Miniprotein binders against Homoarginine-6-hydroxylase 2-ODD-C23.2 (2ODDC23.2). Designs and how they scored, part 7

Target 1, 357 residues: Homoarginine-6-hydroxylase 2-ODD-C23.2 (2ODDC23.2), of Arabidopsis thaliana (Mouse-ear cress) (q8h113)
Amino acid sequence: MVIYHRKVVFTYVRAKRFYHFLNIEMVTDFKSLLPVIDISPLLAKCDDFDMAEDAGVVEVVGKLDRACRDVGFFYVIGHGISDDLINKVKEMTHQFFELPYEEKLKIKITPTAGYRGYQRIGVNFTSGKQDMHEAIDCYREFKQGKHGDIGKVLEGPNQWPGNPQEYKDLMEKYIKLCTDLSRNILRGISLALGGSPYEFEGKMLRDPFWVMRIIGYPGVNQENVIGCGAHTDYGLLTLINQDDDKTALQVKNVDGDWIPAIPIPGSFICNIGDMLTILSNGVYQSTLHKVINNSPKYRVCVAFFYETNFEAEVEPLDIFKEKHPRKETSQVAKRVVYGQHLINKVLTTFANLVENS

## First folded at step 16 (miniprotein)

Design q1 (from z2 with V78I)
Fold by OpenDDE base, fold request of step 19:
Structure q1 (fold): chain B 357 residues (1-357), chain A 114 residues (1-114)
Amino acid sequence: as target 1 above (357 residues)
Amino acid sequence: SPRLERFIRRARELLKEAKELLKNGDYEELIKMADWLLIDVKYLFFYARMLMKEGDLEAARRLLQLATELINLAQEIIDAALKLNPDSEEAKRLLEEVKKAIDRLEQLLEEIKN
């Protein structure tokens, strides 16, 4: 296992320079490795009326289909976001988490702040186990009363760090780019499921909510410290920007083995969420993943969650029921209101914050 | 067909919401609705072309007629947004997307005649 990791990392880092020339059909053994997908052909045609017929788009769509069927996780390259911006987001995040605890508390999560801001180490729980990370929790901003009484508890601006001063403007730019990237990846996934590019842009999906977690994992001198417990993501897509020098994310493959998601510099890790599983009529299943802190160095990870509309009652899309008929399994037929699920999660996390304060 | 009714239902639901928003929507709501209408125009064009390839020219014409209604309403909404914010770069971008949609509509209508 260990010998394979060095060769793969070296091949991927070399591949960034050669990816223009090598149709490396990385025969990614989908059982052992996460696929790498260059989505640049999809992005080049994102505004074209005939994008679904473009040979480059068809190739990307085929790669997305395989990745979503076999693993539910893939690396994204050719995504159009500058390496400088991706790296600056991580650098500024390190600078914030290096601040004194009293400075981090200036943006502490509170109910009056709409549950936005800094979450201290040990407040987050996954499946009843304490997670060893700190975070800044951000949500899409919206007008007062837009989401009725359910949305009221999340009303307010995001609490951005004052140090570094440029952090707000940087992250607002980054959120916009991640939103556009997520939309374009979903157009590819929509085609892969045998729909139009625009199936995920219907009534329940055309005004997508987003969540961003800016996560700091403390350095550890012990093995197997749980940074984030095993879970699936709830939304449509997640875009992960992580430190390039530390392997901590693990993904459970179809055989039940934990695969380390080795960082590829300038890539995103993309995964599908539980709502995409439902919408696809269970064709693409969300994948269980966890974070193990295994480095003596501090690690950062920025997770951008592209969600449904806040009020969306999520059920399988009719087009995907027709394309992929299934025997009704009780789990796929369960209607879930996204906003209510999010609020319940936020309130549960806040109860833990009060009990441990 | 049940498939055709699904395509029509999606666009008609949005058309109804857009007509209501035109009465009382603010600038940001109007701009967002115009973008949604233009996405549903692209959705209708995709399925119109599919129906044309299947030889169902009547069903394709129905989708293109509905796309025409969405384009016209998108233009009206953008014009309303420009009255609220004359210097809107986003409204100008959406007007260029309306022009592209009209050109594509004309192309598809000509392909159905031949």
Scores: ipSAE 0.877, ipTM 0.950, lowest interface PAE 0.5, mean pLDDT 89
Fold by ESMFold2, last read:
Structure q1 (fold): chain B 357 residues (1-357), chain A 114 residues (1-114)
Amino acid sequence: as target 1 above (357 residues)
Amino acid sequence: SPRLERFIRRARELLKEAKELLKNGDYEELIKMADWLLIDVKYLFFYARMLMKEGDLEAARRLLQLATELINLAQEIIDAALKLNPDSEEAKRLLEEVKKAIDRLEQLLEEIKN
């Protein structure tokens, strides 16, 4: 009798444990999605003398640390940039890319234009493979002569679309807001690494250069079209503003799996770049990501890249060498000259553009 | 001590740049420099407070003396910016940040006495 009751109870308990096992696996599968971080507590205190001690800031800093040690990609909500502006940036970009090809060519990339402007579909290559996208390349403008002979080739104004007519003014406002947001996120990241909030606002970092790539991915009727080949970003931090109804961005996680970055309305996708890997003394690693297009609909992505000062010689920050001494490889840390690398990339890209025209 | 020298070097390099800019800087350069000086004040306050918690009051006083220099120069830079643009809302905002920095400095100097 007792044995019979125990066998029935064992069967029920085993079924219930299997159900819990499946639920745990399902929750783990959902947890393999990119982290979502509400940074509003950080932004509320980011100008406060005592921000590092604020409980809300401490909580956000912990989330930033975990995200940057893991996948290096996360959604940012509570960022304070209006939905109207975020959406209008994408709407205006859709309008521009829908123009006849001849109209888009009016702002084409040329050496005389400082290598700023429109790229047609198929001229960009990533890792030796053709990218099926078109783009507008924009860079921070600077006074003539500021960066000497190295910077001379990139001098001049950005070539903003004249149609829609409000494009330039809105994008310049957007860039200012993205610059400020990136700086404030980096204050959280600085705390996460064990420094003051301001470690990324020192001599070679306080006057950041920026790059913006305004990207259009044509609709496709076939699967696995490469919109942008696998790469890491070069700078410190990238803010991605992408269409809400189209999933194409994929991110490589620590297990080597490609994870889709499904758009969350009203959010930015934020990721770390190669310069942050160097500056953090390797604590945070930049993340491979790609765009694989399976959608018959056109997709817009506006990527803002927060960089170092143009003239920066980038090496691990002393505070992070002290906080996180390297034991495995003393050769991870190296000095990189940002402006020279940027110019080399710009010239190589243009040479490929001419060669493939 | 090596970390203390790092804090001091960062602030002194910015002071040197700011003094040079004060002589020949345009309005936008002056506003940007004032903002950078005030950020480095926050940087110095953060580490001064850390040193106070560790009991190194002599090092903390050194950082607060340096922060005083940054605050004074930020005031001079903002005054120069206001001469170029008397109705500058950015300069007026930065003056309020100077006031806050002075209040915080006085608070930290009082904490060191105890």
Scores: ipSAE 0.894, ipTM 0.959, lowest interface PAE 0.4, mean pLDDT 87
Fold by ESMFold2, look of step 17:
Structure q1 (fold): chain B 357 residues (1-357), chain A 114 residues (1-114)
Amino acid sequence: as target 1 above (357 residues)
Amino acid sequence: SPRLERFIRRARELLKEAKELLKNGDYEELIKMADWLLIDVKYLFFYARMLMKEGDLEAARRLLQLATELINLAQEIIDAALKLNPDSEEAKRLLEEVKKAIDRLEQLLEEIKN
C-alpha cells in the first residue's frame, strides 16, 4: 500500500480512472511494481572510509537488500549519469539501426573481428527459441595474449558504428560511467549481504570483464512477439537503458507472475545475475525476464553487463557462506571458468547466426 | 582465526602481485594496481575497526600493520607510474588517496593505544 512518488503515482492514477469507469474498486498490489531506489546517498559516501555507518548509506543498503531478496530488479535514480548522455546513446542507436541492411553489415560479427559487431534480426536464440531483435555485441577490449588461447577468440577491437560519427567516443564514455556505477552499487550490495563494502573487489573480481549488448527490437503488427525469450543474466549486475515510451520488458516476481518494467525516464533498470547468486551463497537469486513486443514502434535497449574477472573460477564467497549458510549445495558438472563459459556462449551464438543466415 | 587469516591472505596476495608488477609493469598496469592496493587498505581498515569494537586489539593491530605495507607499496607504484607519465591526472588522484589513507591509519593507531 505504499505508492512510490511521481512515476508510480502517475501510472496508478491513470489505472484508477479506467477502473472507476467500469465501477470496479481497485486494490493496490505494491509487490507487482519494481522498487525505485535513489542511490545518491550511497554514491556520495562510496569512497569514504566510514561509509558503512553513514545513515544515508544504511538506508540505501536496506532498500538494496530488500529488492535483491525479493524481485532482484529495481530502478536506479540519483546515479549521476546525465539524462543527455542516456538519451543520446539510445538516439544514436536508433539512427544506426535505421540504416540500410548493407550498411549495418559493414560491422558484422566475424571470427576475425573477435565475434564483435552487428547481428541481424532473428539469428539470436534464447532457450532454443528465436529472438526477434538485432544487436551489436561489444566486449571489454584486452591486449593480445592476456587471456591465453581461450581469450584469443575475443581479441581485437570492438566494431563501432561509424554513423553517427560520434558513436564510438560517446559509447566509450558511457561504458566507463556504467562500470564505475556498477562497482559502486556492488559496494552497497556487499554491505547488504553483511560484508565490507569491498567483498566484490577481491582477487577474482577486482578487474571485471564487461559485455554490452546494443539491442534493437523491430516494431510488430502482431500481439506478443518474442523480442527476447525468458532468461537470467549470467554476470553480477546488469544496467538497462531502455526507450522511455515503450513497455516490453517483463520480470518474473517471487509469486510467479510476470510484471511489466515500465520505463522511468532518466533511470536505469538494474538486476542481479547468476554469478552474484553464486557469490552470495544463494541469498540473492537472479531473476527470469523477457521482452514481449506489442508495439508498431521500434524499441532500443542498451544493456551493460558487469561481470567477474575473465579468468574467475566462481564459487560462494567464504564470508557469505559463513553469514548465510545453506543446507543444500549441489555441483553436477565440472566447474567452468567464467571466460570459458563466455566463449562457449559466443561460439554457440555465432554458429546459430551462420546456420540461420 | 579463519576470519582473520582470510583478511590477511587477500592483502598478502595483492602485495605479492604488486611487488612483481613494480619490476616491469607499464603505466596502465601500475595505475590500476595502485588503485587496487588502496581499495584493500579500505578493506583492512573496515575489518580493523570491527575487531577493535569486538575488543581484539592484537588482531586489529596486525591488519593495520599490513595496511601500512599496502600504503607504502602504493606510494612506490605511483612514483613508478609518474616516472612513466609525469603529467598523470590519475596519479595525482591516487596520491591524494594515499594522503587520506595515511591520515586514517594514524587515527586508527591512536585509537588502539586507548
Scores: ipSAE 0.891, ipTM 0.959, lowest interface PAE 0.4, mean pLDDT 87
Fold by ESMFold2, last read:
Structure q1 (fold): chain B 357 residues (1-357), chain A 114 residues (1-114)
Amino acid sequence: as target 1 above (357 residues)
Amino acid sequence: SPRLERFIRRARELLKEAKELLKNGDYEELIKMADWLLIDVKYLFFYARMLMKEGDLEAARRLLQLATELINLAQEIIDAALKLNPDSEEAKRLLEEVKKAIDRLEQLLEEIKN
């Protein structure tokens, strides 16, 4: 029996229960599947006044709701960003990381550079474990003084590689497209939560900060090397553009099992973060994930993090408290000041970098 | 009532910010504000339509009146941006969005009378 229907195998939990209903006992393919969501119907209507009633939008919104209630990770296709751009981003990143170490150090992360720039292999730690990767840290640029004393340490331009020479311009184009794509996905997620499309475009959310980590994972000759330790993402959404190699990203499912996120060419991997968990009043939960490297091949991953406004004091949105009341309604979730948390993390990361250099 | 106050507060806070920006905002700030105003127009249209379906026509009219204020200020902001950069394709795109918003507003006001 071929039970591999695109509509049937969209959720690990749903697939597992469906196979059980059919009395099929050994189905590892469905245990490892993450939803694949074609968002082109959403994008086609995302600027229309009546988008919420469009049948294509309603279908995408349902898929987003199910994915976010379950594992919190999904593949995005039909996103409108060209394959040429997606591939060129990775190709140029490969070229930079292949440069001699001394060339990469020319854009080294420093306090004077606003904590932007290159980190050498092995200086980053996640949950006390060394991450076996190298990276370029990039942040949204902003005018001097914009975010007061808290933001002062991040002022200044990103340090883009000069080789290849087109790197900066291409990445800035890519970042704009990722920002727009994330905003449109969030319109679908807002509808999924029962709001208008625009609930994530209010006062503390409409001018999003962003973070980009451009990551290189060296090839390894041993198994289970930690490329990036287990964590949840802090912001609202992450878009992951990775090499098509089999298996480095692993995602913790609702049963507590680590499942691989097998690359699908031409897609982004998308996941929700801690701020979305708070804003949704806990309806959607951010998901633990890690990078475990078993490959002798060098692999790049460009992660774009869509965040709140820098100054945002994040708390559950009133509409989602109304739509999805929690049993502990007297629970006062601490208001999180995004910018302060980001700066604290940046300073802690750099201190660890200095300590371990 | 608390729900309606939430919709109104969001739009009024943006109106206040936009009026201040009009006094001394640069081109990029003006373009961004115009876009935000038009998004909040869509936000108000969504909830006005919801209130109309629930039969609360007075609340719906209040949201549409507020949307009118946002549209008018967006037009003023866009005109200021065009004065700073007459060749702006983004400002021209936003003018088209203002025209679509006006057409939709008129449609919704007519639906309330029926």
Scores: ipSAE 0.893, ipTM 0.960, lowest interface PAE 0.4, mean pLDDT 86

Design q1 (from z2 with V78I)
Fold by OpenDDE base, last read:
Parts: C-alpha cells; sequence; structure tokens
Structure q1 (fold): chain B 357 residues (1-357), chain A 114 residues (1-114)
C-alpha cells in the first residue's frame, strides 16, 4: 500500500511540474505573440468631447500604452474597415503581380513620374542588401509647387495599375479609410502619453503626408530569403494588410528576440515609427522588423505609412516633454525635416536602382 | 503658466492662418481649415475642463474665450465654402459639428459660473 502512494504523489508532483512547465512555455509562447487590441470602443467615442473619460476608451488607451512600450507592434481589430474591402485590396494586388512583366512595366517607377510606380524584384535595397520583393510605391498627391523645391522630386499622380480596372478607385477609398483609422489610433496614443486626444493634430501634424507600398513577395523554395531587410519605419504609424495564409513579418522585441507576426484575418498589424519616437520624447521606441520569404506561394502586403506634414521639423511635443522629461543629451532632441528625409531616401533607392540595372 | 501659454499659442497660430485663408482660400482649403479649427476647439475644451477640475477658473475662461473665436471663424469659413459649393455634404457635416461645439461651449460656460 505505501508504494502506491509514493507513485501517485510522484506522478502528481511531475504533473504539477509539467503543468508549471506548460504554463511557463505557454507564457513564453504568449510572449512570442503581438498584443491584439480591439479599438472599437475608441472609434465609438471618436467624435465625443468627453471621449477621454469613457471606460471603454480608457481600456483601449491602456492597451495601446502597453503595446507601444513593450513591443511597438500590435494587431488592430474592431477597426471598422470591411473585410470585403481588405480582402479585395489583397486579391487585386495578387492579380496585378500575376500580370506579365511587360504589363507591370507600363507603370514603371521613373524620376519624371515623381518616383511613383512599379519597382521590379531585386531593385529595392535595405541597408545595402537586396530585398526579394517587387512593389508599387505610392505617395500622397499634392498640387505642383505646394512643397516648394524639396517636394518637386515627388510631384505627379500615383501610377495605378490599369488591370484590374477598379484598382485605382479601390485603393483611393482604402487610403481614405486608413488615414481616418490612423488618426483615431493616434488619438488613443495621445491619451496614453498623458495628453489630450488631439496632440498629434497640431501645426506640424494636421496635414499628414502618407506613403503606401504595395508589396509582392515571390514564392521561394529556400529558407531564410530576405524579403525586406531589418529596419524601423520612419513615420508615425504603419498599417499592414497582409495575406492571411503566410507568416513572413518578424518583429524584434525588447529582449532582442524575433517574434513572428502571424496573420490574423480581418486585422491590421500596426507599428510605430521613428517620428512618433521623437514626438513622444522617446517614450515609445520604433521597433526593428524584417520580412523573411519562407513560402513557396506568392505573398502580398499593403503597407500604409501615416506621416507628419511634409515640411514638418519634427521635435518632441512640449506636452510630452513636460509629462515625460528626459536628459537634454538624449538623441531624441534632434530636429528632423520629414520631407528632406523622404527625398533623400527616395533618391538613394533610385541611385541603387541605376547601379543595379 | 507655460502650460497655458502653450494651449493659447497653438490656437492663436491656427486662428491667424485661418483668417489669412478666408481671404483667398479655395473650397478644399476652406473645408480643411474648418475641420482643423473644430479639432482645436475640442483641444481647448479638453484643457478648459482640466483647468476647471484643477480649480483654475481664470485660465479655463481664457481657453473658452479663445474657443469662441475659433468657432466663429469656423462658421465664417464654412459659409464661404458653401458659397463656392452649396451642395457640399462635407460643409453641412461641419455645420452640425459647429452646432455641437456651441452647445458644449454653453455647457462649459454654465459649469464655470457655478
Amino acid sequence: as target 1 above (357 residues)
Amino acid sequence: SPRLERFIRRARELLKEAKELLKNGDYEELIKMADWLLIDVKYLFFYARMLMKEGDLEAARRLLQLATELINLAQEIIDAALKLNPDSEEAKRLLEEVKKAIDRLEQLLEEIKN
């Protein structure tokens, strides 16, 4: 009889240790996932004068604060953009990239097109390494001369695919919805930083520029093919719409580990950029990320970048300097002219294209 | 206070830009400026209410006075936009936002008297 009790106690202690190990492994596996934030309570109150006091808004603001501190990446659900529109954007993007190369070249990126249009596979470089993707680069359209000599380089209409025919109108609708969504997320982030909802809607930010990259990643039969090299995004926010069936985006957490950004159907992946880092007085750090092509199937990703005003001299906002004081010697105190940075990036990418053509 | 001066500076800079645009702005520029003014009204209301909760009623009154100037100018800009495009659904939407802003201003002005 005594021997049976020792076996049962040993099995129970082993089971408890195994459950504790499984709970630690599940907790470590949960540390491997980006936070999912339902922002629908924030959107429901986005026009209310007292939105900052709404219990649902306060909960979303707390989730945004944690996500921006801990990872700088999160999933957005409850965002109010229809699944049909999100999916149609991806479907039409696949249809474009499936076209013959000669058809894709009808919208080829050129200096005369304001550096807008199609880039072939292997033209884009990140940190001196070739990226295994093709893309359509789009920028906010503006009147000629609006941004003076600095903006002249980007003047012109976006070069939209003519096939499928509905692509332009679909993407213009999508851009509008992404703009509104980005503004509402930034109102939550503004509250999370201890400001009003409207800190990111001041002089420097009230006429936001945007960039959109429509990206196609070719199928690969090899492991560890770099689709996009490791980088931070430059702007305020990025909204990523990706294929639901392929995990390729990798995010570097605060511990230095690469977390796979597994697609969630109907979600956006949202991340913060370098300009938000500056504006927040360095409270929220932009996060290093990369794309690894690891599927034999073609993958699409539409990245919408919500930016500052084109001519903005980006510096920490006074409210966030007061709420989150830092030592004056912090690298975050550097003023950056957004438009000049964008132009320098575009011209550098084009120089690399000419050298590798 | 430096905080109060920041709130006032933001709104006064926009008020100046809006007054300049009212002279020569096109329909799209006018609509955009009206939206910006109404956002800065919401900004001023947020901080007025914060100052009221802190017991700084004088500072709160200064922000509400400035909000009144922004509301009035937003109305003038929307009226100018409607002269250019009488059927503008966006201008009509902004007029409803002006009405809501006036109602909220009246509420805050009543709260600050009590």
Scores: ipSAE 0.877, ipTM 0.951, lowest interface PAE 0.5, mean pLDDT 89
Fold by ESMFold2, fold request of step 19:
Structure q1 (fold): chain B 357 residues (1-357), chain A 114 residues (1-114)
Amino acid sequence: as target 1 above (357 residues)
Amino acid sequence: SPRLERFIRRARELLKEAKELLKNGDYEELIKMADWLLIDVKYLFFYARMLMKEGDLEAARRLLQLATELINLAQEIIDAALKLNPDSEEAKRLLEEVKKAIDRLEQLLEEIKN
């Protein structure tokens, strides 16, 4: 990679620091092809009655539309979540994963814990391939009985690490901020698709379920170790908070090439999922991505998944069928209810953990 | 006409849910519902304004009448939440949103006359 120097105005959170990635992206080379979107104009107006007409919002909406029609991955800056919180989330996660195995097992995944908790290195599989990572699985908590019989297996509290002691409180604050951020990005995406800002806040979408995977990738001394096999995300939108000091995430572009998602400090990586593909009537396509580890350094990634309501029956939204009619005439069978699909995945994942222990 | 039915159905389904929640909702459920009602007010305002630009003033009036129902129910729900937590900053924020929604409604009704 060749580093170029020129006079530019840095829009990054640490404006006095020179970040070669931004300069390389501006001069167009092979280092990164993912767009960087400053969403602060969107956030400044997202509660206004007339947000759709604001010039700053219109500019952000255009960038979101182009990113979602192309690769379906982009960096988000100007998001309003503090660097301190973003970094503390990763630092606390590093501290937990550094604990002895027996300490981490104190919060292991069990049926009685609502399938929430810790899973050890090497027992998870993605698309039939072993993932060399460890993780904590967390899900939105809900009152007993709220989602009927299908929700019963996920009832109960998340199993947060007790070390560091502040882990639970800071993470719950972080989750609220990620939920709000995702909702506001989706207002921009709704405008990009030609609807009102609020098309993803109607029936079956306004009380979103969320999933969070807190993932640790052990350092390796071999090349091309699979940290997480190739997959698409199931929900609407994913926010990724990853370590800054190496690149492991790879994204499949529209040409079928795997490109690296080079970390930008203080940003989120944001991508669209399968539910958004369905809801948008196929205008936006969820993106295949994987984690390939080549580094001896331990890497942390905290992934927040913004989903539909638990009981949602997911199909294209009528407004987007009208705005973007499909050219194909094939009939599609009724989709699986989101909550049922989630439960099936949770049970399958747990069975695989037990079998491969 | 099919578009208008979609807008109305979304808002009426939420009104029905809100009326049931008012009977038996706790503080957090009431705050959440008030917020949803006010989002659907914004939704209705957006499409009422679109219909006004298209010259369909009858449809726009229908949406604004429905938005009035949502605003009124949001006020009732916020009042219920304040009875449960009189010092609620969230409820105070939502009351300010109701005031802004009323002001916007009056503005849109005035624009329809032109």
Scores: ipSAE 0.889, ipTM 0.958, lowest interface PAE 0.4, mean pLDDT 86

Design q3 (from z2 with T68V Q75M)
Fold by OpenDDE base, look of step 17:
Structure q3 (fold): chain B 357 residues (1-357), chain A 114 residues (1-114)
Amino acid sequence: as target 1 above (357 residues)
Amino acid sequence: SPRLERFIRRARELLKEAKELLKNGDYEELIKMADWLLIDVKYLFFYARMLMKEGDLEAARRLLQLAVELINLAMEIVDAALKLNPDSEEAKRLLEEVKKAIDRLEQLLEEIKN
């Protein structure tokens, strides 16, 4: 009996070491496709006047430059947000989506709620195809009338789940930390583009809007179920907090292949958006990505979108035009108003809901 | 140079906005503006130091002079915020950042003389 237990423990320890080695090797091989960037050196110097000359910052900047050029997606570690908070956000998200439908409907998205709140499965469409997810849509809160008639459509508080009671406070804390993190990553990207750290903190970007989607993907027993259709993100940066046990996010590389974005516990997946493409004078292109529901288990993802100012008329920054001159024929020169785009997207999604209800 | 004018324009636009806000801004607006001013001070310091390395000391001095204006206004705004909320930890933090900006300005002004 004792020898059998030692063999089983040894086989289990060897299997765990082998699985840990295979997971480390698979994680190392997948690290070859989507870079893992420890940004802790960048964060340590984020308030320093000479941060651009710090050797640790220079190394991070070089990694960010490569990631943004080659794939537009990277893992962020050393980001300073506690694993406890990151995990609690996912846990509470699971708990919400496990609630009875009638309870989820207490925070139902409505026009009167400024299009904030719970969207049932099948309400979201990407490129005219129905997405197999449910979500809570959140937006930066602002004073009534702050963004004039355009902003009026989104006026109102976020609709947070009432159970647990701490949900609101937790998410507000999380949003703040994601905002600060996004700002610091953008300082690194600004340096990578050959500007000062502060190019993305100019007039169009000083009061950044944000969107957060708290997304639930139902379990499926079928292959190739689209959880979220192929798209680029619109904003500057996206921070993705996802379940650690399910690979669903797919990123299209430069060769046109779909790369699975395997979760790394304690990491964010970060990607660049279309507005960053414009601002960078097209140096960093947003990457097409999709979500495939491929697990029989429910999956959650919290996507934080760091955006421009709500009223920003986005154009290439002069410094990046100077550093990275392009021929005038690039579509990147189109002036885009962020808030108007967001409103149009929201209204289109809602119209599709009314037609399918 | 067009490059120098770009740097100057950014700072002057914010300076104008900040001066207006100092007249009628609420506590939250003042705190945000102080942060923005301090960021643009750091922006000006970055480019001043770049210009110094390029040997364009005149252009560098122009940016540092604008930084003085932004620092002074940031201090006034922080003082106004502290008057509205004397126990504001954020306003106290910003006041310390203003002091650091002054120290860095003095350092850069000494470097540009040598």
Scores: ipSAE 0.864, ipTM 0.943, lowest interface PAE 0.5, mean pLDDT 89
Fold by ESMFold2, look of step 17:
Structure q3 (fold): chain B 357 residues (1-357), chain A 114 residues (1-114)
Amino acid sequence: as target 1 above (357 residues)
Amino acid sequence: SPRLERFIRRARELLKEAKELLKNGDYEELIKMADWLLIDVKYLFFYARMLMKEGDLEAARRLLQLAVELINLAMEIVDAALKLNPDSEEAKRLLEEVKKAIDRLEQLLEEIKN
């Protein structure tokens, strides 16, 4: 079985090389693997006035378009964030989660802490099913009063671990880099949808909110433990930095099959969210995914969520409505208020946490 | 056209916010706004060039005129930021971006003449 699988993969690689030589589009039905996209040509030109005409950018944009129309998940390489930083983020997260339970509780999530902080194993639920993970919930910090009464709930500083001592500074550097990377990928996605590079940097998007979930999955001696139940991400774009060990993330493809997201060292796994679905006028659709844990090893996953502005009232962008018109039935599409939805989710999650503690 | 009005509206809304920020903004807010203004300059340059390729030179000139307003305001904001923090590397970087925007503007205006 194993030998047969290796022979099939080996044959696919040879066929791909042959079709490139003949300049013929690939005809193989190899939908079980996620795309790997080297975005370095995009990043090299993303601040240039004429980036849209650069041949390297055009090639990356085509790959982004295909990935976002198909599975909505892809690996990003050539992203410019150092291996040392990516690995240090995971190493320090391992160190925190290894601390005694009472030490981790010093930064527990509370209303007084702006619903920021540590959540213990087993208190999160997705669609009524228990998620077997622990986490630290972090949100972009904002000035008191900036988002009115609705945003007041989430005011306050993030509760960063004091052990290891350098955790906060490292994570703030990492968040800045993830924010910049996400913006640059979205310039490519904007081009893929037929707009200028800057369609996701207008009034609703130029001051993006962000969420970070720093997640620990305990080792298990059982098969198919639910680490995180099936869901879509709410925002625009997610960057996943996870341990390189055995695959736990599964993604639902367009045929309805669950496929594994096998870790590739040094890469980010990147996926689109619900707000991008709305903004693109439905051209790109967010993707169901879950975490199923089969490993006896403790595993960390640091998920960075790039969102709209907190106050954004999200609806399809006019340029994309023009480029990708929908049927008459789409005229009942709703506007979504991002910040209100976020607060509702935060409060519901915390209420369930208290109820099931 | 409806498309042209959308481009203009985006830039004019940012100009209004930037003018108010000059009254009340701190260093960090000024730096962020200058960056946003320069992004919208690139946005206007992109669509001005598209309109030039479509042969609508009058609409293209309107977008470039608006870009002049954004560039001037970005320079005012960067100057204000430098007065608050004369050693700012970020503000110095933004001055170089303003210079590049001016050079590109001149190139586009020359292309319209030809």
Scores: ipSAE 0.882, ipTM 0.955, lowest interface PAE 0.4, mean pLDDT 86

